# Miniprotein binders against a7ua95r516to809, part 13

Target 1, 294 residues: a7ua95r516to809
Amino acid sequence: ASLSLLSISDLVPDLQFIFFWMSNAIEILYFIQQKSPAYMQTIELMDDKAGSKESLLSATISANEEAMTILEEVIMYTFQQCVYYITKTLYVVLPGLLDCNPFGTEPSSEQCRRAAGVCVCAVCVMPEAVRRVVSVFQTTSDLLQQYQVHSEIQSQMFAYLFFFTNVSLFNQLIDKGPARGWFQRSRVLQIQASVKILLDWAKGAGHNHLAQKFFAKFCSTVTILASPPQQLSQMSWKALCAEHPSLKPVQLHRILTQYQLMAELGPLPIWQPSSEDEAYIYRTVDLLESFENH

## First folded at step 3 (miniprotein)

Design j4c2
Fold by ESMFold2-Fast, scan of step 3:
Structure j4c2 (fold): chain B 294 residues (1-294), chain A 86 residues (1-86)
Amino acid sequence: as target 1 above (294 residues)
Amino acid sequence: SDEAERMAEDARRMIEEAQRLAEQGNHEEAIRLLTEAAEIAARSGDPKLIALVAITAILIAVETGDEDVIKRALEALIRAVELMKE
């Protein structure tokens, strides 16, 4: 069956073995790093000819270096395989986050303001689309904990997953958003609320720092799109660039253009790029993010 | 195939029994059993199975300082990595 048709649950048996393999390779590498000096010292203490000791030490160092290289390669490959399969699953479920309504009825701006003071996101059950995304992250966290993978590797894993999620959501919103109606204010507020559920999960899981770092671009995008017209129209281009440094000038310009169209602003606010940004802004090739720039 | 599934199941049971023997301090018998499991894994061509046997053997051999077992297991890990890249 195609991986794109698989849920995260279908991947668990394969992921369990890969995490087990990775965890054990890390432990063996650690053991060799710690025990190699002791073995070399034992060889040095042997009552033997200097040439024989030197040959044995050289051979031991070479063998340990070869073993460490192989183990590092195994760790790297298993890590890459986990990332690959998990991100393939994420790619299938992420568009649903842009289409779902985390509120039972379409929220008006007034209802959103009232509810914000009473924790609008304090729901007993997540929307199904958000739940599917959270399930991928939770299953990953559970497997990393089950196989006692070191916290540094766990952090690297979630850094990659958050980077991938950010790029996927940003690219889909920018590229497909106009046709799908995602830039309409009511839809943007729904997207913002859904993303908040995901970010709250990350905070609860101990990954708040990584989430803040790797979701910056998408968060900046929805923050701008969710801004009231009166607030946004009072900001200069320079001020917007300074407040949203994660956005490239061409990306910011596209977002503001969509905002003007969707907000039905009467007189258009003057968001003029700097002379340095002006030439760059019309290079549409730089509009979407690359998955290779992580 | 049914034969490949049977080979994997046989090797997995041998690994589990070897771990049990090692926990009881019978490292020599555990390594003998893992040597048989390694032959099955090699014939299966399954890199995951080859790696599992090799990792288990290293963890047990480390307790006894059996450098020959560690060396053979590391060679099996090299082969597993090569097969995974294919």
Scores: ipSAE 0.016, ipTM 0.406, lowest interface PAE 5.8, mean pLDDT 76

Design j4c3
Fold by ESMFold2-Fast, scan of step 3:
Structure j4c3 (fold): chain B 294 residues (1-294), chain A 86 residues (1-86)
Amino acid sequence: as target 1 above (294 residues)
Amino acid sequence: SDEAERMAEDARRMIEEAQRLAEQGNHEEAIRLLTEAAEIAARSGDPKLIALVAITAILIAVETGDPEVVRELLEAIAEAIRLVLE
């Protein structure tokens, strides 16, 4: 409970400790994997008068397999702890991203570089809410790099963080969006701009592939909601399903229903689900994404 | 702070001496000294010292070719990490 109220900077000492131990466990595992074959060969070449070599070889294999299993468990545990602390922080800061304006009207971030009259000014357009989310990702990246954590584990970490962010934002938008006005066109465009800042960060950090994969559902949702009425009203249910395969029929149906209300569109036969999808929607009550089923 | 710094310095010196003894083939004395260093590291609460003792002990055990010692050390490390994170 208390941990979920902390900023990412407050968690850095705890995260440093966990990343340090994870890095050490990975290095020890690598050492055993590299050294174990040489030891096995040494035992196999050993002079053995009474079959003692066979017993020693068997014991050595068992001990090395057990040691590797324990190290893998330690690596998994420390990975899960990092994910737990980081995602708890994300959960607190992510809703702010749906309720901020990134279009450069933030007064505390303005700079003026040229003379008055026709003064041109640079505006830092990263809202505080977006900065908090980016800070979580950047701090994670910095710690993984500082402790030289293997690139595959770094990729798995960001895959899960992007997955978590996508599910959290999608669920918040779908569940609470109507009551909070997030489906209004002006708000959708602000959300789209904020998401672009996160995606641009991910691309700059070398995680573009992961971001494209794991943000697909939320990006599809925002893309549909940001579409002009003249364009979207010409797209059939089948075309929308084909263009947005990450969305389940029940999710697409809810999004289109909200869009229809906000854009004051009358009933559109072109948006009627196929018979198969209609049957699925009728029988399914689960609209929101699960954090547990990857 | 001064007491913690002295404990950390004592542990580091014991680790260095253990490495030297291991290089000379005196693995029994090296392990004994590392066990003492581990107790000091645990009392200090310094995770870097705990890691240094653990890694050094495993490297010495692996170099001697005693797989049982490696297994026991890895079990102890896993348990220590689990308890600290709990």
Scores: ipSAE 0.013, ipTM 0.295, lowest interface PAE 8.4, mean pLDDT 74

Design j4c4
Fold by ESMFold2-Fast, scan of step 3:
Structure j4c4 (fold): chain B 294 residues (1-294), chain A 87 residues (1-87)
Amino acid sequence: as target 1 above (294 residues)
Amino acid sequence: SDEAERMAEDARRMIEEAQRLAEQGNHEEAIRLLTEAAEIAARSGDPKLIALVAITAILIAVETGDEDVIKRAFEALLEAIKLMREE
């Protein structure tokens, strides 16, 4: 059967198959790297009565190089397939994170949380939209662990997933936010709380460094928008650029403009662009982020 | 066809049984079963199935040091990768 985009749960059987391929290819690659010296030593100790020793060494090297190339190609393709299907699922569920309210009234009185296999009946604070995103990350983590995929590849996977999530959320907030009311202070605080749930998940999963690196742009945006007027009005343009280096001048200018509109503040001299950045605040081509790494 | 679908399903079951045998230390029987699965996979033309059989065979064969099996499995894996790339 082909992979489906209906939900992460629907993808699990197909993803299990792909992760199985990836894990096996990595193990074979490691085995060849570990055993190659022993085979080479055995050939070197052979009696070269027929002048065949050099031919055997050459053949062994060529065979090992070909095998490693094939295995690396399999690892690359299976990695790309996993990323493709997981990010397509994320694309569908991420917009809900910007519309949900983690501070809402009590969820159903019969809500239960599970921790270490224990079911506790209590009010759950995690909105369904946030839970859907966390479920994608958790299922990915579970599959990588189930098939014992090497930790460095796990890190590469989550680096890309966090990069994709950051770009998707940032672009939606900047492009659609004004029309959707997402720049209103109450909505920004809700978004900040929802993002904190994702960041807390990443920290718990051992990916805090990756989350801090790849969520920097969206986190900077939400941090600025959630800042009290008294604190933000004291910051110069240069100080804001220094504190939020992930934001381009046009992005920072757009964020501050939206903040002023929502806070009913007139323009302040303190938020005037530096002479170096003045022309760059009008570069609309730089407003939205690309999904392609450079 | 229904026949091709049944053959592919049979090959997948053979792969699962071979993995179980290898986990129990019965590598010789696992390789024998995978050789049969490889023939079925090749006839199916399904690159995913060919790759799965090949990868499984390499993993088991390297434990036994069977160079002939390893070589044939790598050749099958290379062909499967070429087919997947063209899809």
Scores: ipSAE 0.015, ipTM 0.308, lowest interface PAE 6.9, mean pLDDT 76

Design k1
Fold by ESMFold2-Fast, scan of step 3:
Structure k1 (fold): chain B 294 residues (1-294), chain A 100 residues (1-100)
Amino acid sequence: as target 1 above (294 residues)
Amino acid sequence: TSEERVLQLVAQALQALKEGRPDEALRLMEEAIRIAKEMGDEKLLALVFYVMALIMARHGLLEQAKEFVERSLEIAERTGNPKLVEIARLLREIIERELG
């Protein structure tokens, strides 16, 4: 059966309530932190010689600590719910990014300008599939700003969203790429251009450092696939691993093997790991699609 | 003592709402409002009116939520609490959008 695509717009009402709850919990936490010192100072200035001041101070600290713990739990719970809804939407729209052509139909000038941040060009090319992914990130950014969520929490959310996007794109490219023709040079260049649009959006939104960190694995993969075979054949196995530290040796070996097969290349030098590396590769081959946990 | 009790009730109400017990959350907030009124602490009263509005809005009691958020805004503006004014204004906007 065919499924209708989820739109980020369809989730905005639910997300608004959850972001609102998160923002309110943060502000209440701030109020308690601000009010507590003033109240404790009042207790410290009391003239009571019976020692009841220490009892009142201890009780106040305990009550405020309980309130803060509960508010922190509410903040974490609402954060996890936001991440769940947003990544569920991303999961549906991300595969389209690997099939689109950014050199095709032009989008509206206004839409292109907003997505690119400081883009001053009158005309830009952006596929609908890329626009859907950017829309998810932009809507998330807009909601975080609308509800005045603190910058550290905003950074944590985008760190997770970029991590999820990177892993999802990498897994889809590796698992489905050969069958879908995504390893062909022309298709890889289209994928590279589409990814650049996402990275440019992230830079414009103030998340360049997070994007560079969390997209490294997928970017390395696309860079390898876009590299001329002759250039790759001139590098030693150790040099290839060193140039792409975000890829595990087993992941790099699988990428190079599939690249050689799918690109319909003539005879190429075989990239040969050491006997110890070969044993490691065979032990970890089944875990290629797993995301990195460190 | 009374102020610490109010903050404790607010925390318990938020936890009850998180756990799917909105009736318990409302009951706890009614007690918090009573204590804040008895204390005559307008800044604390503005905060507890705001939290009551938030819980009512989440529970679908939008008309009552609007009354409490407007009362919170009036007191927060008079007592000079810019953070509370900001979040209360935002809640009022959301409630009005849901009503209309």
Scores: ipSAE 0.006, ipTM 0.341, lowest interface PAE 9.7, mean pLDDT 73

Design k2
Fold by ESMFold2-Fast, scan of step 3:
Structure k2 (fold): chain B 294 residues (1-294), chain A 100 residues (1-100)
Amino acid sequence: as target 1 above (294 residues)
Amino acid sequence: TSEERVIQLVLQAFQALKEGRPDEALRLMEEAIRIAKEMGDEELLAAVFLVMAIIMALHGLLEQAKEFVERSLEIAERTGNPKLVELARALREFIERRLG
């Protein structure tokens, strides 16, 4: 079987159909719940534990409960399918964000044949790799709005997409970064600028709080790596732990070790783990994040 | 039993819906309706009509969904199942709102 993946634009027709079903199922369930509140259960699709399972109806379930169970499972399944296809596309485009240069030169005048100040010229400045990631998020937002999906479902969708993006970027930077040169200062600054474009998009889309919450680990990592040597050398291990509580001791230790190597600071005792954290800096099982612990 | 077969067809229709095969789901539900009618179980028939109406509404077939929900409601009112009556009325109002 081929492992080839389609672009987000190639998946739009299939995604439109799934979003249409999800929206209709949510509206029907909500309407029934509103008209018969004592009869219906509230939807809890937003529970982190609920999204990964589905139950089979039993022969003992009453006929009047079967229809509601079907609606809830259709909502759950369509949500999971949307997340599956969207994250599959994200996984392919995210590594490019770590390798692109947002400080590149402006396009030639032939690419912007319109008068100055046109939106096309501003879009042309964004690196293709960043634009591909933003396009996935924008297409998702457009589909949620086109089918009038409730804001709670929209928020949960982006919560998961931001969580997935954060874990994917963090793991790739930590695991493959040394070999790819991503810890070089110039590359870290490029990564920081690319991530800022993504966070600015999220803020403009009304998801600033979700982005701040779910990108915390990767943002902490990039912030530390982008810190000037004079500034970072003045911070103790305790101070860094307090400012970056999302990072586990082994993660912080790995990041600081890479920073020291790239900055050519030599053997400095400044970033020594506390006695309480010393045992934890060697826990390799805690180095990479899981996609399943959200 | 015939009742277990109807339930199995409904579950298969549900699975077909989840997999993006609404036409197959409708076909399975038509078979479930046929068997429920042969059994003479009016409460089961009303429930199967309600599921069919939901599937049609999800697929955007609102005129057909209305027909099946009204059939479900008529039987539910006759059999005296108050919860099924409430569900059918709520779905009917939803369909009517979408139609106009």
Scores: ipSAE 0.016, ipTM 0.403, lowest interface PAE 5.7, mean pLDDT 74

Design k3
Fold by ESMFold2-Fast, scan of step 3:
Parts: structure tokens; C-alpha cells; sequence
Structure k3 (fold): chain B 294 residues (1-294), chain A 100 residues (1-100)
């Protein structure tokens, strides 16, 4: 239902059910794997005819393979369902991260107090839009811990969630950024500050490596947007690509092209690829897509 | 053969529960418990009791679920299988949290 997409708390009962199943399926899988050797030893020790022993061993192996296949399918299905529900919730809350101001005061008149001309805040509160995103990740982490899901599965889940977040933020910034004013340096600094809060959360949760890996593209993008036009103009296309390896050449070209649209706010010296570089950009995109689909 | 039958019933019960058929899951598990008891395999019985507790908890039968998980844990500790003890303890905590 569309209403459940507005709040992670509405999904908690469904997520609890799914995480419970995933955790138990994983534990049952391990139990079967451990019990398989014991069953095989029991069969080997039986005082039976060779043909009967061979038949029983074959049947035991077949049954174990079937059981493991079903449990692996349950684990995969429950993992996919968790990802589906969580990413649908993220999709709704992520745009707010690009549009919030972590440096600004909320319209509330009583959150900060002044003493001798110095502003003192009773609580330094995370922006609501950022808090909503962090809440999704924290709830996911809490559920994974509550149901004692193995750390490797937890890492795979956060890898996917960070990948989705990165792609979603990148696509929204590139597609809607110029029209929304998000390419303005002041807005880019606000976006960087908001993303830093999310990255700091990930570090505290033990996922710093995953966050560094999967947010690289979006972080490179905001770094470029925060760069002075003079600096960009001094770099060759090859140097720009080397500085930002997380960005595909076509993505980098699109970012720089979007800067030209910002020229309506003032003439900006934006780097342009040569005709040779442009041919290379589009050729490499076709090649990379071919490899990714293999 | 009897062990394989118990395993098949457990797998079918878990599939039924995942598909939203808890009554069928409970019926399949009752049969699995009967066979495990007849076999006298305590480790298998502890495992089957743990799965029954899980299914009962998801069906809202929390008091019965607690009974089965306590019995599973008792047998698991007696057999000395650390994995069965771990599974039983995990399920016991989940059931106790739901009971409050």
C-alpha cells in the first residue's frame, strides 16, 4: 500500500516476520550441514548389505541436497523481500536529503537560545529529512541484530542498500539538480553535510568499508560540483577520469555538461571534451554495458 | 528413511508457513514430532520441537511455543550439540520478547 511507503515504522511488523524467517532458515541450513556428516557416519557403521547401504547413502545425499536447495531459496527470497520493502521506503525519503539544510534553523522559534550574543542550542538535532533516512538504516540494523542474522548477510544487505541509495541520489541529482538549484555551491555544501551525517552513521554501525565503496560515485559527483570552474578547466579529460574512477566517462561528461546549464546563473568556464574524447566516451559506455550484462 | 521423512515434513511445514498456511504447517509438524519420538533420536526431536515452537509463535500460540522451545533447549543441552542449543536459545528469546 502507498501509505506504508511513508514510514519505516509501518513496515516493522512485516520486516520482523521476514527477518525472523531469514535468520531461522540460515540456522536450519547450518544444522542440516552439520548433521549430514553424522548421518553418513551412521550409515557407514550399519551392518547391512552393500547394496542397501549404497541405496540409503544415495537417498540421504539426495534428501540433504533438496533440503539445502529449499532453505537457500527461502534465504534468497526473504533477503529479496527485505531489500524490496526497505528500498521502497528509502526511495520515498531520499529526495529530502538533497533538499534539506543541515546548517539552517527550523522555523521553530525556541530551539536555540542566546547568551551574550552567542547562539546556544539545547540539542543539536539532525535534520528531519536526514533522520528519516538514518531511521531506515538503524531499524534494519536493529532487526538484523534482534534476529541474530550472520554478519556476512548483514554486510550483503547494507552493501545493496548503500548501492541503491548511491544510485538513487546520483540519478536524482543529475536528472533534477539543475532545475532544483542543487548544482549551486551553497546547496552542494548542504548536500555534503547531510551525506556526511549518513556516512558517520554507517561508520558507527561498523559499515565504513561498505559506505566508502558504495557511496564513491555520489561523493565524487558532489566533489566535482564543489570544485571551482577554474580547477576543472585546468584538467585534461584523462586526468579528470583518473581523479574520479568511480564515475564512468559518460557520467562524468554528463556532470560537466550539466554545469553548462548553470551558466544561466552566470558565465562559467566549463571544460569540454574534444571530438576524439567524445567518441571514446560513447565507445567505452557500449563496451562496459556489454561486460555488465554478461 | 524415517529421518528423511522427518526432514521432508519440516521443509514442507516451513514452506507452508512462509506461504501463509500456518494450520497446514502445524499439522505437518505434528506428524514430524510423532516420527521423531518413535525413532528415539533426541537431537532430531530437539530440532523438530524448535521448528514447532517457531511455527506456533508465528501463529500467535505464544504459550505453547514457549513450552516447545523450553523442551527443545532441555534436550539440546542434554545431547551437547551446540548448534541446537544456539537455535533453541534464539527462539526462546524471540518468544519471551513477544510475551513481554
Amino acid sequence: as target 1 above (294 residues)
Amino acid sequence: TSEERVKQLVIQALQALLEGRPDEALRLMEEAIRIAKEMGDEELLAFVFAVMALIMAEHGLLEQAKEFVERSLEIAERTGNPKLVEVARLLRELIERRLG
Scores: ipSAE 0.006, ipTM 0.205, lowest interface PAE 11.3, mean pLDDT 70

Design k4
Fold by ESMFold2-Fast, scan of step 3:
Parts: sequence; structure tokens; C-alpha cells
Structure k4 (fold): chain B 294 residues (1-294), chain A 100 residues (1-100)
Amino acid sequence: as target 1 above (294 residues)
Amino acid sequence: TSEERVAQLVYQAIQALKEGRPDEALRLMEEAIRIAKEMGDEELLALVFIVMAAIMAKHGLLEQAKEFVERSLEIAERTGNPELVEFARLLREAIERRLG
């Protein structure tokens, strides 16, 4: 199978192996952390014999630090391998989310009428492209639960996956959006509905806070593009910046300029760039820096 | 106590490694292991081997580290403590990755 055709299910056996070792390493790390305080307490209760207590404490601290460092390296290595394989799969399926239609393809016409605006029910109205993305997140969640990986590591995993998804979707929308027709109102509403399915999944999985934090930039962009042209033209530049703090002024200006070209808006709010912003605009407005500064 | 003597030897071994004297460190470690074995505490003996393997690996003595972690696994299996067994196995895997 080609890497571009590789599904998340094809990676499950490899991921199971990696998650198995990561889970075991975390368990042993916690065992060492629990033994360390008990042993340190034992040393503190000992009689002080010509500095033997000081030497014992120093040796115990050094030994525990080194053992824990090596174990933490094993945990980090396995974590990075999981992230690498999962994000490779996400990268292949994410573009489909921007091209799919979550309206009108499901059996519930009543539910589709309710979804005409923003709210979409994931269970009944889920395009194949959205299902593939959700499947990657769900499989990751299932494996973390199957191997009883601690909640802190689970949170770090989804924080990274959401950050990666947000940056990838944002860059694709800005770079390819105009040519693909993604800035058209009907398409933007479809994108907004598809994103809501992902956010609803995240909320159901207990990751609502992480999703709100790491999807902020993409969600702000979609919200702007879904806004009526009249509303945007009536807002001041200061008001627009205040509504969308996750976007840098140059990014917000780029979005509005592209939106104006696609939606045939009248004059937009005046943006006064700094000398640094001006230099950037005249050379190349490149959002890849946001991705690379991960 | 014998436990204080073991800790003292481990401390001296760590200092010898930091100061670039691996041969001296190995001799000190071997004496610490001998004393721990005489104490008959299988869990302590396994932990001594694990700690020594980790310290040696940190200082680039990967072949010696592997030898000690393999011995720790044998002892840990006799203790019936599954957490010690898994720690020894994971440390061995980490050392083998650095060798390869």
C-alpha cells in the first residue's frame, strides 16, 4: 500500500506495540517515584556517621535522577513515534474535510434542515472525509485507553494532534482556498459544519478545553469567512482584531483581502501596517512560518 | 550498616565516572553488588544493578550497562515484583537502542 492510501487501521499493530511500551515505561517511572520518597525518608531517619548520611542522600538523588532520565527518554521516544505516525495519517485525510458536504447526504432530512446554519449532529450527518479524520482521533483515544496511558500523556498527545490539525487546515484554507472555491459562502458553511463535528467529538472525548485552545486560529478564520459581508464592512480594524486575538494583524488582513476578492465586498476597514508588516507584505505573505514554528 | 556501605560505594562510583575513571567506578560497583548480595535482599540487589546500569549508560559505558541490566532482570524475576521486571526490561531496551 502507498503511504497516501494508508489508513489508520493499517497502523494499529505498530501503534499497539509502541503504546504498550510507553504505558509500561510510565508505570515503572511512577513506581520509581514512589520508592524514592520512601527510601529518602529511611535515610533521613538514620544516625549521622561522619558524613555517611550526606553521602547516602547524594548517591540516592543522583541514582534516581539518572534512572528516571533514561525512563523518561523511553517515554518521549515512544510518544514521538506515535505522534509521527498519527500526524502522517492526519496529513493525508485532512484536505478532504475542506471539500466535503455534511448537508443533505444523510437519511435524516429533518436533521439536515437543522444543520443548514452551524449546528451539525456527528452521529447522523458525517461525510466520509470527516469520518476518516474522526476515526484517527478515536483510534488514538481507544489505544491510549486500552493501554491505560496516564491522563497527562493523553492530554499532551491530543494537544499536539489538535495543534497540528489547526495549523494544517489553516494553511491549506489560506493557500488553496481561493482557487478551490473554499471562500464561497456555501463552502464556508460546509467547512464550519464539518469543523463542528470534530469539536463535538473532542468535547465528547473529554478534550473540550484543548480543542478550544488549539483550534482557535482556524475557527476564527472560518467565523470571519462565514460572517455576512455587511457585518465585516461595518466593523473597525480595532474591533476585528479584538474579536480575533488568535490571528496576527498581517494574517487577519490577508484573510479579509482574500474574502473581499471572493465575496465582492466594498471597502474593508483600514489596516495600518507597521514598518515590519509592510516589508513582509511587499516580499511574500507566507503562513508556512506559523507551521514551522511549531 | 551494610546498606550505608552499599550507598557509599555507589556514591564513590558515580564520582569516579564523572571524573573520568570508569575502571575505578566498575570496581566500586562490583564491591557494592557483593555486599548487597550478602544482605540477601533480592529487591535491593536488583535496584542496585538497575541504578548502576543507568549511571553507566549515562556516561557512555553501554556494554557494561547492558551486562548489569541483564543481571538485574534475572534477579528481578526471582523477586516476584512485576514492576522491577518491567523496569529492567525497559532499561535494557533503551541501552540496546543506544548501542544500535
Scores: ipSAE 0.000, ipTM 0.188, lowest interface PAE 12.1, mean pLDDT 71

Design k5
Fold by ESMFold2-Fast, scan of step 3:
Structure k5 (fold): chain B 294 residues (1-294), chain A 100 residues (1-100)
Amino acid sequence: as target 1 above (294 residues)
Amino acid sequence: TSEERVLQLVIQAAQALEEGRPDEALRLMEEAIRIAKEMGDEELLAIVFHVMAFIMAEHGLLEQAKEFVERSLEIAERTGNPKLVEAARILRELIERVLG
């Protein structure tokens, strides 16, 4: 079978198999958890010596904890494989989100027609680049639902996918943004609108809290870059750090430097780092985010 | 208990495969099967074969995985549990498709 790295739909058969195995492993874990009370009850009924009973309870708890830990490893193997395939697909489609224009898609003449003497136009659909990203998340949600994967595992999956998306978008914007014009105000507003579509999807899917948590860095970056010069010029370095705690000093300094270069309305004030942060604004190793979850 | 010991052995076998020790994994799997058989719990035995087939398939040991899933299906059919039968059939079909 052709396994396309550019389409989530091509991965659905492989993902279905992995989700099926994850679901089965979770059921086995649940089965063991349900057996624990029976073991405890057996110890309670058979042991009439207090010291012996406590020793048996301790041994049973230890054995049960070990068995559950290793079943969690099996669940983790299948989880990691799903994450691997899904994030490979996301990595390919995410840069397109930074280059699309959600405001500029006008209906073609075929989509605009007159009916009963009134000109009716088909409303603009979601940009293709945003739709491809949403499609990956929607397909993941559909598969988790189809195989009845527990809500806790679903939350962990989307936490990781949002974390990955945030890191990928942030790193692309910071590293390649200057060369690609992504720091121009018009482009920043387009990026902000595209991200809003993605966050609105997450809210509709019941993952608003996860999206707010894991997109914080990229959202802070876009919020600063989209701020009017009059508003941003009134904020001190300390105030910006307080409003955007997800940003490291070197990251905030880079963002503000790019903002000053792209500003169209005269000279902006110089944002002075605090004495504590001065040593950290030049730490290039902290500029880009790691894909390793800390 | 014996059930806890069986599950522990299956899990240790998975870890051995992940660490690149397939011979040790097979020994642990064989011990798990032996204990499950001695218990006379056919549902547990079917589950053990099924989980081991899955773990082996994940690590590319497709011929061994096929052997174990066929054993799981045979035992599952004796238990009369339709979920175990369906699960074994699905895994068998997946392994056979990959083997070509």
Scores: ipSAE 0.000, ipTM 0.177, lowest interface PAE 16.3, mean pLDDT 73

